# VH-VL binders against q9umr5, part 419

Target 1, 268 residues: q9umr5
Amino acid sequence: SYKPVIVVHGLFDSSYSFRHLLEYINETHPGTVVTVLDLFDGRESLRPLWEQVQGFREAVVPIMAKAPQGVHLICYSQGGLVCRALLSVMDDHNVDSFISLSSPQMGQYGDTDYLKWLFPTSMRSNLYRICYSPWGQEFSICNYWHDPHHDDLYLNASSFLALINGERDHPNATVWRKNFLRVGHLVLIGGPDDGVITPWQSSFFGFYDANETVLEMEEQLVYLRDSFGLKTLLARGAIVRCPMAGISHTAWHSNRTLYETCIEPWLS

## First folded at step 18 (VH-VL)

Design t37 (framework fv_nofazinlimab)
Fold by ESMFold2-Fast, scan of step 18:
Structure t37 (fold): chain C 268 residues (1-268), chain A 123 residues (1-123), chain B 112 residues (1-112)
Amino acid sequence: as target 1 above (268 residues)
Amino acid sequence: QVQLVQSGAEVKKPGSSVKVSCKASGGTFSDYAISWVRQAPGQGLEYLGYIIPLFGTADYNEKFKGRVTITADKSTSTAYMELSSLRSEDTAVYYCARLSQWFEGRPYSFDYWGQGTMVTVSS
Amino acid sequence: DVVMTQSPLSLPVTLGQPASISCRSSQSLVYRDGYTYLYWFQQRPGQSPRRLIYEVSNRDSGVPDRFSGSGSGTDFTLKISRVEAEDVGVYYCMQGTHWPYTFGQGTKLEIK
């Protein structure tokens, strides 16, 4: 029998984007119960991430309760950050594989065509003025905007990412770490041709330093301090890295080779 | 049912400015982007720019940058297109149109159009 | 800017006969997500444009099945299997893959 799969979509997305993923799962793991959560679709994906976490939490609780052997999460783009928080705030989650599909785990800092669609007159260098304001933090995309040239503002103003990454102290940090460490496998997927997630290594917990040089996960303070459990998970052999070239941001959930290589092996 | 209703015809002198309105009804104004497209008499369609009312952000076709400004008023569900330094070549029907489906990772869909506003520039 | 070229520009057709309009783009219209953002619009005399086809071949709700779109890469076609009187108007192809969005010159469909 196969464990149920819960899918969490990304920014300006809905369940329709995952029709190919569902076809692949049905072909390789017939009988798998797959639930694509139709919450915070379209413009509602811009709501603050903590609001989204609460809504998705309410939806996943009954699914997890019905699956005592565990569930798998497939979380795409912004949805990967929602799933990060779900794993930390839920004292009773039974997630086996958390499959993070091109998600900006250390944040976003880049001028892409998609971001220019949303903020066409703004350059990445000045978006911090909007995002690190009280008004900006009411929008999900600003909750994970991580300007490496204004790291002090990011640490002080980020109401979501800096907290969930343990980059800033929080009263619940110890509990969040214990809850996150209950995950069986953390499967990280991403690649250099994504075109949206910047730097693309953010999907693997790498990120820019103040000179815009990418430092990988093992060089990050959050890893070295084991702030939310990355070092512990890596030591347990629970982190899987699956980079793949040639895949654009909106194609991660519809590429068969990607599915067979990076996703299929983790769906028990 | 979504409907876009535009302001009435305008006659302007060269060098002046015109501001055309587009009021959305029957739908959720902040869920969509609004584009502006023009059509000179007997000619084809030409894209001017768009606005995303939720953010108040707009972008313009480079040909019109510096002369066109697109704004939105969320309280009245109305988008505006202002074109300055008018020339006789700006005589055209100006349309507003809704952009949707970008909510599914796609940049636009142009599914509903306003009735058009004739702007005549003559001396 | 991506140039969209339509042919023919004038299309006289007998009622009940098929009609075909071609559209060629100066660059591939495949977006980074693998989809092709090519659209077909109809503009009846004195009216606003109406979208008929989205993503090359998908017919909008309420559009008769006698309209069909096909093509890939840079070459696209709109076909009307049986032209009816209400089909008179100008047909435009449009690309949404590259900024700024651009239209073809238009094809005027006339009953002869």
Scores: ipSAE 0.007, ipTM 0.507, lowest interface PAE 9.0, mean pLDDT 88

Design t38 (framework fv_nofazinlimab)
Fold by ESMFold2-Fast, scan of step 18:
Structure t38 (fold): chain C 268 residues (1-268), chain A 123 residues (1-123), chain B 112 residues (1-112)
Amino acid sequence: as target 1 above (268 residues)
Amino acid sequence: QVQLVQSGAEVKKPGSSVKVSCKASGGTFSDYAISWVRQAPGQGLEYLGYIIPEYGTADYNEKFKGRVTITADKSTSTAYMELSSLRSEDTAVYYCARLSQWFEGRPYSFDYWGQGTMVTVSS
Amino acid sequence: DVVMTQSPLSLPVTLGQPASISCRSSQSLVYRDGYTYLYWFQQRPGQSPRRLIYEVSNRDSGVPDRFSGSGSGTDFTLKISRVEAEDVGVYYCMQGTHWPYTFGQGTKLEIK
């Protein structure tokens, strides 16, 4: 039998977004138990990421308990950050493949219409004023806002991303690293035509330096310091990188070729 | 089923202000934005602005900035559009419309409309 | 602002015949997420506008299948395969890709 698959959606998203993904899984791995978590849908996806982590944690515990052979996670967009934190805070997870589907793993620094809804006068150059306030940190999108021109504010004010990336110290960092390293495979998916995740290399732990030059994962301090286990996972051969051009942000979960190339091989 | 019900017709003098209400029923008022659109007699549609009641944020078409103010009262599920320094060319039907937020990762626009409020500006 | 240009502005049509309305935008309406935020609205005499089509070609719930939308980039079309008496009114295209949102001038469909 195939291991169960748990799907965690993204910002302003719902389970209906994954109907094509579920069809693909059913075609290639019939009988797979797929659970798309209907938590923090739509507007609720703006709640602080630590609140979402707690809610998703409560939902995944019984699923993992029923599957002693392990489970797979498919986590889309913002959901990939929720899954990052789940793997760190759960000392008993049995996740085999963690499939991160176009998630801003090093953060976001780009203008989007979603930001305009919350902060109508915002531009990427000035959003740091809102996001790095206590009020701003009550919104999920601000929890992973990473302004490369105000890295000192990001490190001090980020209540979520800087902590789970080990960019700022936390008392639980050693335990979080140990827990995260239990994952069997970290499958990173993203591409240059996404149009939302900025820079798109954030999906592969790359990010802008102060000159907006993208530095890849192996040049990041979080990797070099092995802050939460990326260097260790890469040394084990446990990190898979699967970039694909021609796919827009809302199409990652509905592209058959992407599924067959990047997702299907990691479901068992 | 979402329904938007607007206040009744207004007749105003030039230089005065008008405040039109839009009461939402059905669905959660806080899970969408309310937009305001106007239509002068025999003319097309013109966008004024919106409010997101849950976050208290509003934005306006530059053409109307300084004259239009959009507010919301979550306790009564009512949005308001106030237009000041009225001129005869502000005579129009004013509509509120739901700007539904997100479904399947995409925004939806203007899926439900109020019945419209005629505002006549005359001396 | 993005200018939306409709043609024709007046469309007399014989009952049961097809009708076609064009909408052109001054800029591409493809947003960077790959979606095209082009909408079509119908306004019957004395009524509020009603959304018919969202994202170029998707029909709203309850909209008859005789209505269809098509197009890409800057050029869009709304077609009615068989015009019925209830279809009289003004049709507007709208773009939601660029702020502020803008509408076409409207096309008045009349039975001749």
Scores: ipSAE 0.006, ipTM 0.500, lowest interface PAE 11.1, mean pLDDT 88

Design t39 (framework fv_nofazinlimab)
Fold by ESMFold2-Fast, scan of step 18:
Structure t39 (fold): chain C 268 residues (1-268), chain A 123 residues (1-123), chain B 112 residues (1-112)
Amino acid sequence: as target 1 above (268 residues)
Amino acid sequence: QVQLVQSGAEVKKPGSSVKVSCKASGGTFSDYAISWVRQAPGQGLEYLGYIIPIFGTADYNEKFKGRVTITADKSTSTAYMELSSLRSEDTAVYYCARLSQWFEGRPYSFDYWGQGTMVTVSS
Amino acid sequence: DVVMTQSPLSLPVTLGQPASISCRSSQSLVYRDGNTYLYWFQQRPGQSPRRLIYEVSNRDSGVPDRFSGSGSGTDFTLKISRVEAEDVGVYYCMQGTHWPYTFGQGTKLEIK
C-alpha cells in the first residue's frame, strides 16, 4: 500500500504535463492514488500566490483526511512555492515527502523567455519597477521576483516570498515555521541546464548576493536564522538534495532517470 | 478544439492601412499567443509578429517595425493585425496562428491556423 | 536572421515511392533549454499551412505514420515513406529558436 501523491503544477501549466510522471509512478508503485490538481490552470496560474494557496488548501484537505498514514506532494516550478506556503498555513497537514521539482525557492532573477514573452521591453534589471508595484503584486510571477540589487524594495513590496521565507516579519511566522517543520522529507531537485530558473541554485535555497555571486543555502540569512526551519530540517536529516545536469525546465516531470534517481525513493 | 477565424478579403490603395481580425474559439484565448504570418502570391511564408493577449504585449519582426501593429480584445477573443503605408509588395495572404513558444518544449506552437485573409494593394 | 535552406525546391515523385526533403539552418537550432524548435508544415493547394512535425521528430495527431522527421543541430530531414496523391503540395521547414522566426523557401511535391 503506498501513500497517495498530490501533484501541483507550475506557471501556465495543467495536469497534461504530468502524464509521463503518472506512468512512471504506476510502473514502480502500482496502486498509488495520484491526484493532479486542476486548479489555477493556464492563465489562472498568474493569480496571486496567496489566492492559489487558499484554493489548493481547500482541494488537499479532503485528500489528506482520507489518508491517515500520510501523503506525498510533488510540486513543479511555481507550484513548489505554492506547496511551501501550503505546508506553513496548514496546522494539520500530514505530508511525508515534499518533492520540490525545479522550484525557485529563494526567488527568480533572470532574463528568461517567459519574461521576454510577458514583458518584451523589460530587462531583468528593470523588472523591479513593475513587480514591486501594487499592480505587479497581483501576478504570481512578481510574488517571487527577487532582485538582489533592490533588496529594500523586495523586502517592502513582496507580498509572498519575503514573508514565507521569514525575510520580513509577520505575526504568523512562528506558527508557519512550526507547521512547515512537520514535513517528513524536503526533497530538492534542480540543475544547471534548466534554462528558466535563475539562478538554478534557487531550487536548493541558494541565491545571488548583491554582486550576483551565488551563495548556497547554508550561507543564507534565512538558513542561519532558521527563519522557517531549514536549519532544523537539515540537522534532523530531513533535507534531500538531488541535482541533475542535462534536464531542461519542461523535462523534469518526463525524464525516467530523474524519476528513478530523485523521486521514486521518496514515494513509500 | 481551438479554431481561428479571420476577416474577409480586402482591396486597398497604396499608402492606406489594413486591419485584419482573427477570432479564437474552442479554447482559452488568454492561455496562448497569436502569431501573424504572410504569404505573397506564389511565394513562401514570412513571419510578422505576435501578441500575448493577457498583457497586451506584442513584438514584431524588425523588417516590419513601424508599419505593423498587433492588438487583442480579450472580451471578444479577437486579435488584430494592422499594416500601414501599404505598397504593392504587401499583397499577400495574411494568416494568424496559435503560438505557445513561451512554454519551452510545448507542442502547441503553430498547431492551429486561420483560413487566411487575402489583402490586395492596387491602384 | 537565421537562413533556412530547403533542398530540393521541386520534388516530382512516383506514387507509392519514398520522398525526402532536406532543411539546413545557418545556425544551430538547439535552444538554451536543450530543445530544438524545428517544425515542418504541409500546404495543400488553396489551403492554410498544416503542421506535420514539431520539435524535429514529433508527429502531430492525425498525421499519417508514413511522415517522419529527423535531424539535429543544423541538418534536418522530412521523409515520406510512401507518397500518396493527397501529399501534393508545398512543404516548409521553420525555426522557432532564434528571433525572428524564419521559414525555408518551400519544396513543391508533385506526382509524375
Scores: ipSAE 0.006, ipTM 0.479, lowest interface PAE 11.2, mean pLDDT 88

Design t4 (framework fv_nofazinlimab)
Fold by ESMFold2-Fast, scan of step 18:
Structure t4 (fold): chain C 268 residues (1-268), chain A 122 residues (1-122), chain B 112 residues (1-112)
Amino acid sequence: as target 1 above (268 residues)
Amino acid sequence: QVQLVQSGAEVKKPGSSVKVSCKASGGTFSDYAISWVRQAPGQGLEYLGYIIPLFGTADYNEKFKGRVTITADKSTSTAYMELSSLRSEDTAVYYCARDEYYPSSFRGMDVWGQGTMVTVSS
Amino acid sequence: DVVMTQSPLSLPVTLGQPASISCRSSQSLVYRDGDTYLYWFQQRPGQSPRRLIYEVSNRDSGVPDRFSGSGSGTDFTLKISRVEAEDVGVYYCMQGTHWPYTFGQGTKLEIK
């Protein structure tokens, strides 16, 4: 009756983080087949995002093939970027709802505990030196590092985010846009109390300008250029925005009110 | 219904600057871009540049970079095109036109101002 | 820059007869989204340009159906099925696919 749900975790994460989410789905949509992908767990989540996309692609193909009526994706944090790329590179995906849980869709520019652990003496203002090197692009975190003060370096060096956002040209851009537009609903979730995703509006395709003033999705060149289909999706009524205050980064998948308000309505 | 009204004709000496205005009425000024195009007497159309008032973002045809500046005042719904270091070959009718900025190219200039004649002579 | 070449540059036509204007681009005008940003404008004597056709073949509101656009890639045509007196003017094609945006040199349509 209910379409299968595929869950993609985030940085330094695993399937265990979603035990409450699975409980909520079972309560409201009993009989739903939920698959939480156990790939790139823990430290392996630092592998380049294109490598993760390939691995997750291989895992989702048989699930989608068994569900001709479609599937839903729930993708958390960094996992939301993996799912963005999956929807673009798969010319045969049958995703109905893509639910993005606090994912840095326009990138990350902020000092977080993860970055401090990896680069203890680095400040956000200096990370561009590491991340925009060939060596730095071997780490998933650097694949979506978006320094608004070094936009030229971001556009030239980003091997992942600048390409999937259409901020730099790619031979496959037309096909990626066509594939992404096949999604039924793009459900964006995030909030000001996340504490990790910086700016938090990145979860809604907003981001810093050169003065660190946040510009919302409709003010972004990727939206205006309709580089991968955001403007088309919005015009189609396919984008859902569900901001919620009071939720920290590690709590998006375990808050019942969040689930009932932002996720449950999109699990047909 | 969007209407664009431009400032009046100007006569300038070589080496001076000119600033042409384009006031928009109807619709939301921040919902579209304003392009600037010129036409020398008896000649064709030449694209100068554009501004997206919502962001304050402007870009220019390389031929005019360093001499042309396009600005916008959202409070008065007015765009401006300033051209410096004027030469006799800058004598032309200057047009502003509304353009919906959708994809990385414009949808075509669907509403045009009436034009402003700028004459550069000594 | 993309060069837009129109032919003919001068087009004398008899009232009620068809007219055809060609526009060729030095590069393909198909944008990465699969759309083609080719436009046709009409400029009557003493007036501002008026857009007739957007994205190759779509007529603007208020444009008579005797006007039609066609073409693909680098070769485009504007046709007027039956020329009327008010059609006198200069017609321009324009590309919006490649920066900077460029116009054809114009085709002057006159009644003979």
Scores: ipSAE 0.006, ipTM 0.390, lowest interface PAE 17.4, mean pLDDT 88

Design t40 (framework fv_nofazinlimab)
Fold by ESMFold2-Fast, scan of step 18:
Structure t40 (fold): chain C 268 residues (1-268), chain A 123 residues (1-123), chain B 112 residues (1-112)
Amino acid sequence: as target 1 above (268 residues)
Amino acid sequence: QVQLVQSGAEVKKPGSSVKVSCKASGGTFSNYYISWVRQAPGQGLEYLGYIIPLFGTADYNEKFKGRVTITADKSTSTAYMELSSLRSEDTAVYYCARLSQWFEGRPYSFDYWGQGTMVTVSS
Amino acid sequence: DVVMTQSPLSLPVTLGQPASISCRSSQSLVYRDGYTYLYWFQQRPGQSPRRLIYEVSNRDSGVPDRFSGSGSGTDFTLKISRVEAEDVGVYYCMQGTHWPYTFGQGTKLEIK
């Protein structure tokens, strides 16, 4: 029988966004127990990411405990960062496939429809003033705002992403790395037509340098230093990269071709 | 259940300003866009702008930019629309409206409207 | 700005008969996410607008099933299968795909 699947949604989202994904899973893997976590919906998705990680942790513990053969995570957008942290803070997780569905794993920097929707009077060049303040770090979007022109501020002020990526030291870093390395497969999904995640390569651990040139995962210091285990996972053959063009940000969980190509193979 | 209650009718002189309030009942005020739409007598609907109370961020239709200001007071669950440099053409019923839920990256429609506030601009 | 054109602007209809309102946009209303943000509102005399249809064809809670929306791209239709006296009012289409959001001119539904 198939391992249970746990789904974690994104910013301003909720469980109903995944109705098509559930249909696809039921068609290809009938009998799979799928739990879409209905926590931190709407306004609550703006709560600090560490608060969300704690709440989602409490929800996934009993699901994992009931599935000794393991579980799969499908984590969409901001939810992929929640799942990154879950895999690091849980010393007893039994996650086989962690499927990261267009998540800004190295952070977000761009004037997207998403940012225009959330901060219509702000430009990406000015968001660092809000996000890297104490007030800004109370909001989830600012926890992964990564301004490549103010990298010193990002490294100092980011209360979440810089820590979980090992870009700034933390007392728990060694334990977090050990826990993250327990994952069976890290499946990274994203694409150039997403329109929200900027740069889109952030979904694959690529990101802008100070000149806004994208450096891929293997050129990142977090990879080269193996800060949380990316280099080790790649050496094991545990990282899967599945880019797909033609898919907008809100369509990743409702595109059949994407599901069949990038998700279905990893649902054992 | 959410209800939007607007301030009463106003009669203003050309060149003055008007500030219309929109009070939300219920605990979800800051989660939603509060939009402002107007309707001149016997005419159609025209979108002015919106505010996201949680952040205090607002955006305006370029036609009104520089004359319209939308603000919110979270402590009283009240949004305000102020229109300055009033002309006779600004005579209209002004509505506030609430989007039912926030959705990442996509525009959404209105599920609740205020009763409207008649603003008459005459000398 | 996207121009929304409704037809007819005046719609006299016999009680109990069907009614149909057309709405055409100057640009495609399919957003980057594949959704079409086309809405229909009803405004009864002296009342605030009320949303009937969202995303082309979805009825709001409490909206009678005699109302239906259809269409794609730039051409949309609101249909009332059996007009009742309470349906008198002005009907507006609205697009939420392109900023600024824009409304059609309105169609006044009148009972003959």
Scores: ipSAE 0.007, ipTM 0.424, lowest interface PAE 10.8, mean pLDDT 87

Design t41 (framework fv_nofazinlimab)
Fold by ESMFold2-Fast, scan of step 18:
Structure t41 (fold): chain C 268 residues (1-268), chain A 122 residues (1-122), chain B 112 residues (1-112)
Amino acid sequence: as target 1 above (268 residues)
Amino acid sequence: QVQLVQSGAEVKKPGSSVKVSCKASGGTFSDYAISWVRQAPGQGLEYLGYIIPLFGTADYNEKFKGRVTITADKSTSTAYMELSSLRSEDTAVYYCARDYESLWSPRGFDYWGQGTMVTVSS
Amino acid sequence: DVVMTQSPLSLPVTLGQPASISCRSSQSLVYRDGYTYLYWFQQRPGQSPRRLIYEVSNRDSGVPDRFSGSGSGTDFTLKISRVEAEDVGVYYCMQGTHWPYTFGQGTKLEIK
């Protein structure tokens, strides 16, 4: 029988967004138990990411306990960061495939309609003033705001991403790395036509330097220092990269070709 | 200035569905959320759910999940609330209301539609 | 769900006298951003609700200054310093801090 699949949604999202994904899984892997977690839906997706991690943790524990053969995670957009933290804080997770759908794994630095709705008077160049305040860090979007021109502020103020990436020291870093390394496969999906995740290479652990030139995963200090296990996972053959052009941010969970190419092979 | 204009009264049979519209004028439709609230005759206000048209994102009060669907058409600046499997207890005036525009606006529920009476009877 | 309890539910008042309505929540309404999303609405017979107060004490434009809101945490009050005939209607408190948003039962203000 197929391993259960747990789905974690993104910013301003809900379980309804995954109806097509559920259809695809049912067609190719009939009988798969798919649980789309209805936590932190809509505006509640703005809650601090550590709060979301705690809530999702409580929801996934009984699902994992009932599946001794393991489970798969499919985590979309902001949800991919929640899943990153889950894999690190859970001492006993049994995740086989962690499938990250266009998630800003190294952070976000983009001037999009989402930011204009939330901060209508702010541009990406000045959002650091809000996000790197104690008030701003109470909002999920600011937890992964990564301004490459103010990296010192990001490192000091980020209450979530800098810690989970091992970019700033944390007492639990060694345990988090050990836990994360238990994952069977890290499947990274994203593409240049996403239009929201900026830079789109953030979905593959690439990111801007101070000149806004994208450096890929293997050039990041996080990778070179093996801060949470990326270098070890790559050496183990456990990282899968599946870039696809032509897919907008809201279409990753509803494109059949993407599903067949990037997701279906990793569902057992 | 924002105005919300709702569709007219409806009489429905038990077990059917109703779809109420809320057309926004003034302001930028994509800049705010639309919430739906109902009021049974002589009773208080009850929150149903909302939609943020910019994102196409909707969420619902657990009491109505599975029966209520809220959608928006940005081309006509219109939000819709559809309630299925109607019962006599669903007889109420249904209101749409503008919810706060962004994290910087504390002014939720500042403009309301005129209400749409939905009567569920044989 | 957060329960919002209003008192009294029926409020007969003599013209020109003050009126006070209490609203208590089952949980603190202070959001993590430090704001308290507590609203007061007035509904006149046959009309849509009209927002009077947002964030506990902020009066909407066009709302007479005889209306005032106060409170913190779980205990909130709407006061009308001198009731006028046009104030007849039902008053609702609402919390927007916790999902799902919830209303008080409503307080019917009548002139005796």
Scores: ipSAE 0.007, ipTM 0.499, lowest interface PAE 9.1, mean pLDDT 89

Design t42 (framework fv_nofazinlimab)
Fold by ESMFold2-Fast, scan of step 18:
Structure t42 (fold): chain C 268 residues (1-268), chain A 122 residues (1-122), chain B 112 residues (1-112)
Amino acid sequence: as target 1 above (268 residues)
Amino acid sequence: QVQLVQSGAEVKKPGSSVKVSCKASGGTFSDYAISWVRQAPGQGLEYLGYIIPIFGTADYNEKFKGRVTITADKSTSTAYMELSSLRSEDTAVYYCARDYESLWSPRGFDYWGQGTMVTVSS
Amino acid sequence: DVVMTQSPLSLPVTLGQPASISCRSSQSLVYRDGNTYLYWFQQRPGQSPRRLIYEVSNRDSGVPDRFSGSGSGTDFTLKISRVEAEDVGVYYCMQGTHWPYTFGQGTKLEIK
């Protein structure tokens, strides 16, 4: 009788990463149908985010159609941005809980071990030259690269994040906002020890200003203008913030305490 | 340091197809894009399309869509351009060029192959 | 498609004198990232094109400093401060801002 759960993985990831999450759900909500989508696995996760959104949309339509009482989404890292766009482009989604596991909702700007693995010779200060070029936007990571020192370039060149956040105008913005607002609960999870998502507050719609001082969600123009419905959701009591210290980026989907505290309550 | 070596000259009949190869050496093949450009005898340069080998993603100048196909074999560091339904107007030298200096650098066209002459007999 | 117009198409120059080639585009070449993807190529007789300049004014390694590029928006110039015998060939401008990428007609530089 539990609503089905759809899981969307992150950058260079696959369904195999979620085996512990599946065990936890089975223990606390036995009989839950959990589908971990095997699309854009590994290096294919570098493909443009709009392409990924289209593929995931095709995969979730039949799952949602079979569950008239609703579904839950658990979306990890980059997958959280895919789910953000999915909820905006689908004019008939029936998502109850959208659980965002350490996703860079306002973008990424940081030097981390993971970034060095992806771009070993690059510094964060130089990535805008690549990401905001014609070729750069063909890579998913560049679709949400948000350089606070080149915000004008981000606003003009971002083909994905600036549009879904309503930071740049789009003809579909009003429809996207209406669609996103159908979500029952927006559950935001993240923490200071993630080590990959920079700033970690991006998982809670906070982000750097031009001086690299983090401004929280309520100070963002996106929130103040209610561009895609954050202010409306917060007023409705539909936004849940669940920060947890001591969890590294690859551990969000395999920590039992995190699951029991931040995920389990939103699966009924 | 990067070198692009193309296949040899071809003479083809109208209506047939030609497939030209471009083998890359030096650098990481998957870190850049390969573009194809042609030049009819005594004429200027005309852009055909490109491939990004890391994704297998290709796109074409609308003028050639339906006739041109660009592919890549990452294991041999080789890009291919196939042009079908050949006409006498397709007689040209076909060049491959490194489009994006690397996936980590701005667009370039910094290295070109030696060219492949394709002659379509009347 | 963006039309790239070069002038002159034929450029006879005396050795040691300066040469200047104009390239005009039918649309602004400023891309949404703020960069201008305008290139200059040299093609010597019987050879493949060789990139001289990228992004308006950046000279490639190994290209003599007598070559310089300038311009903005829709109007661009390639200058050779002192023409040498080895500079004989056809010069092309190219835009990489708008799809499909397009080239100018070419300017044939000849020694008088």
Scores: ipSAE 0.007, ipTM 0.473, lowest interface PAE 9.1, mean pLDDT 88

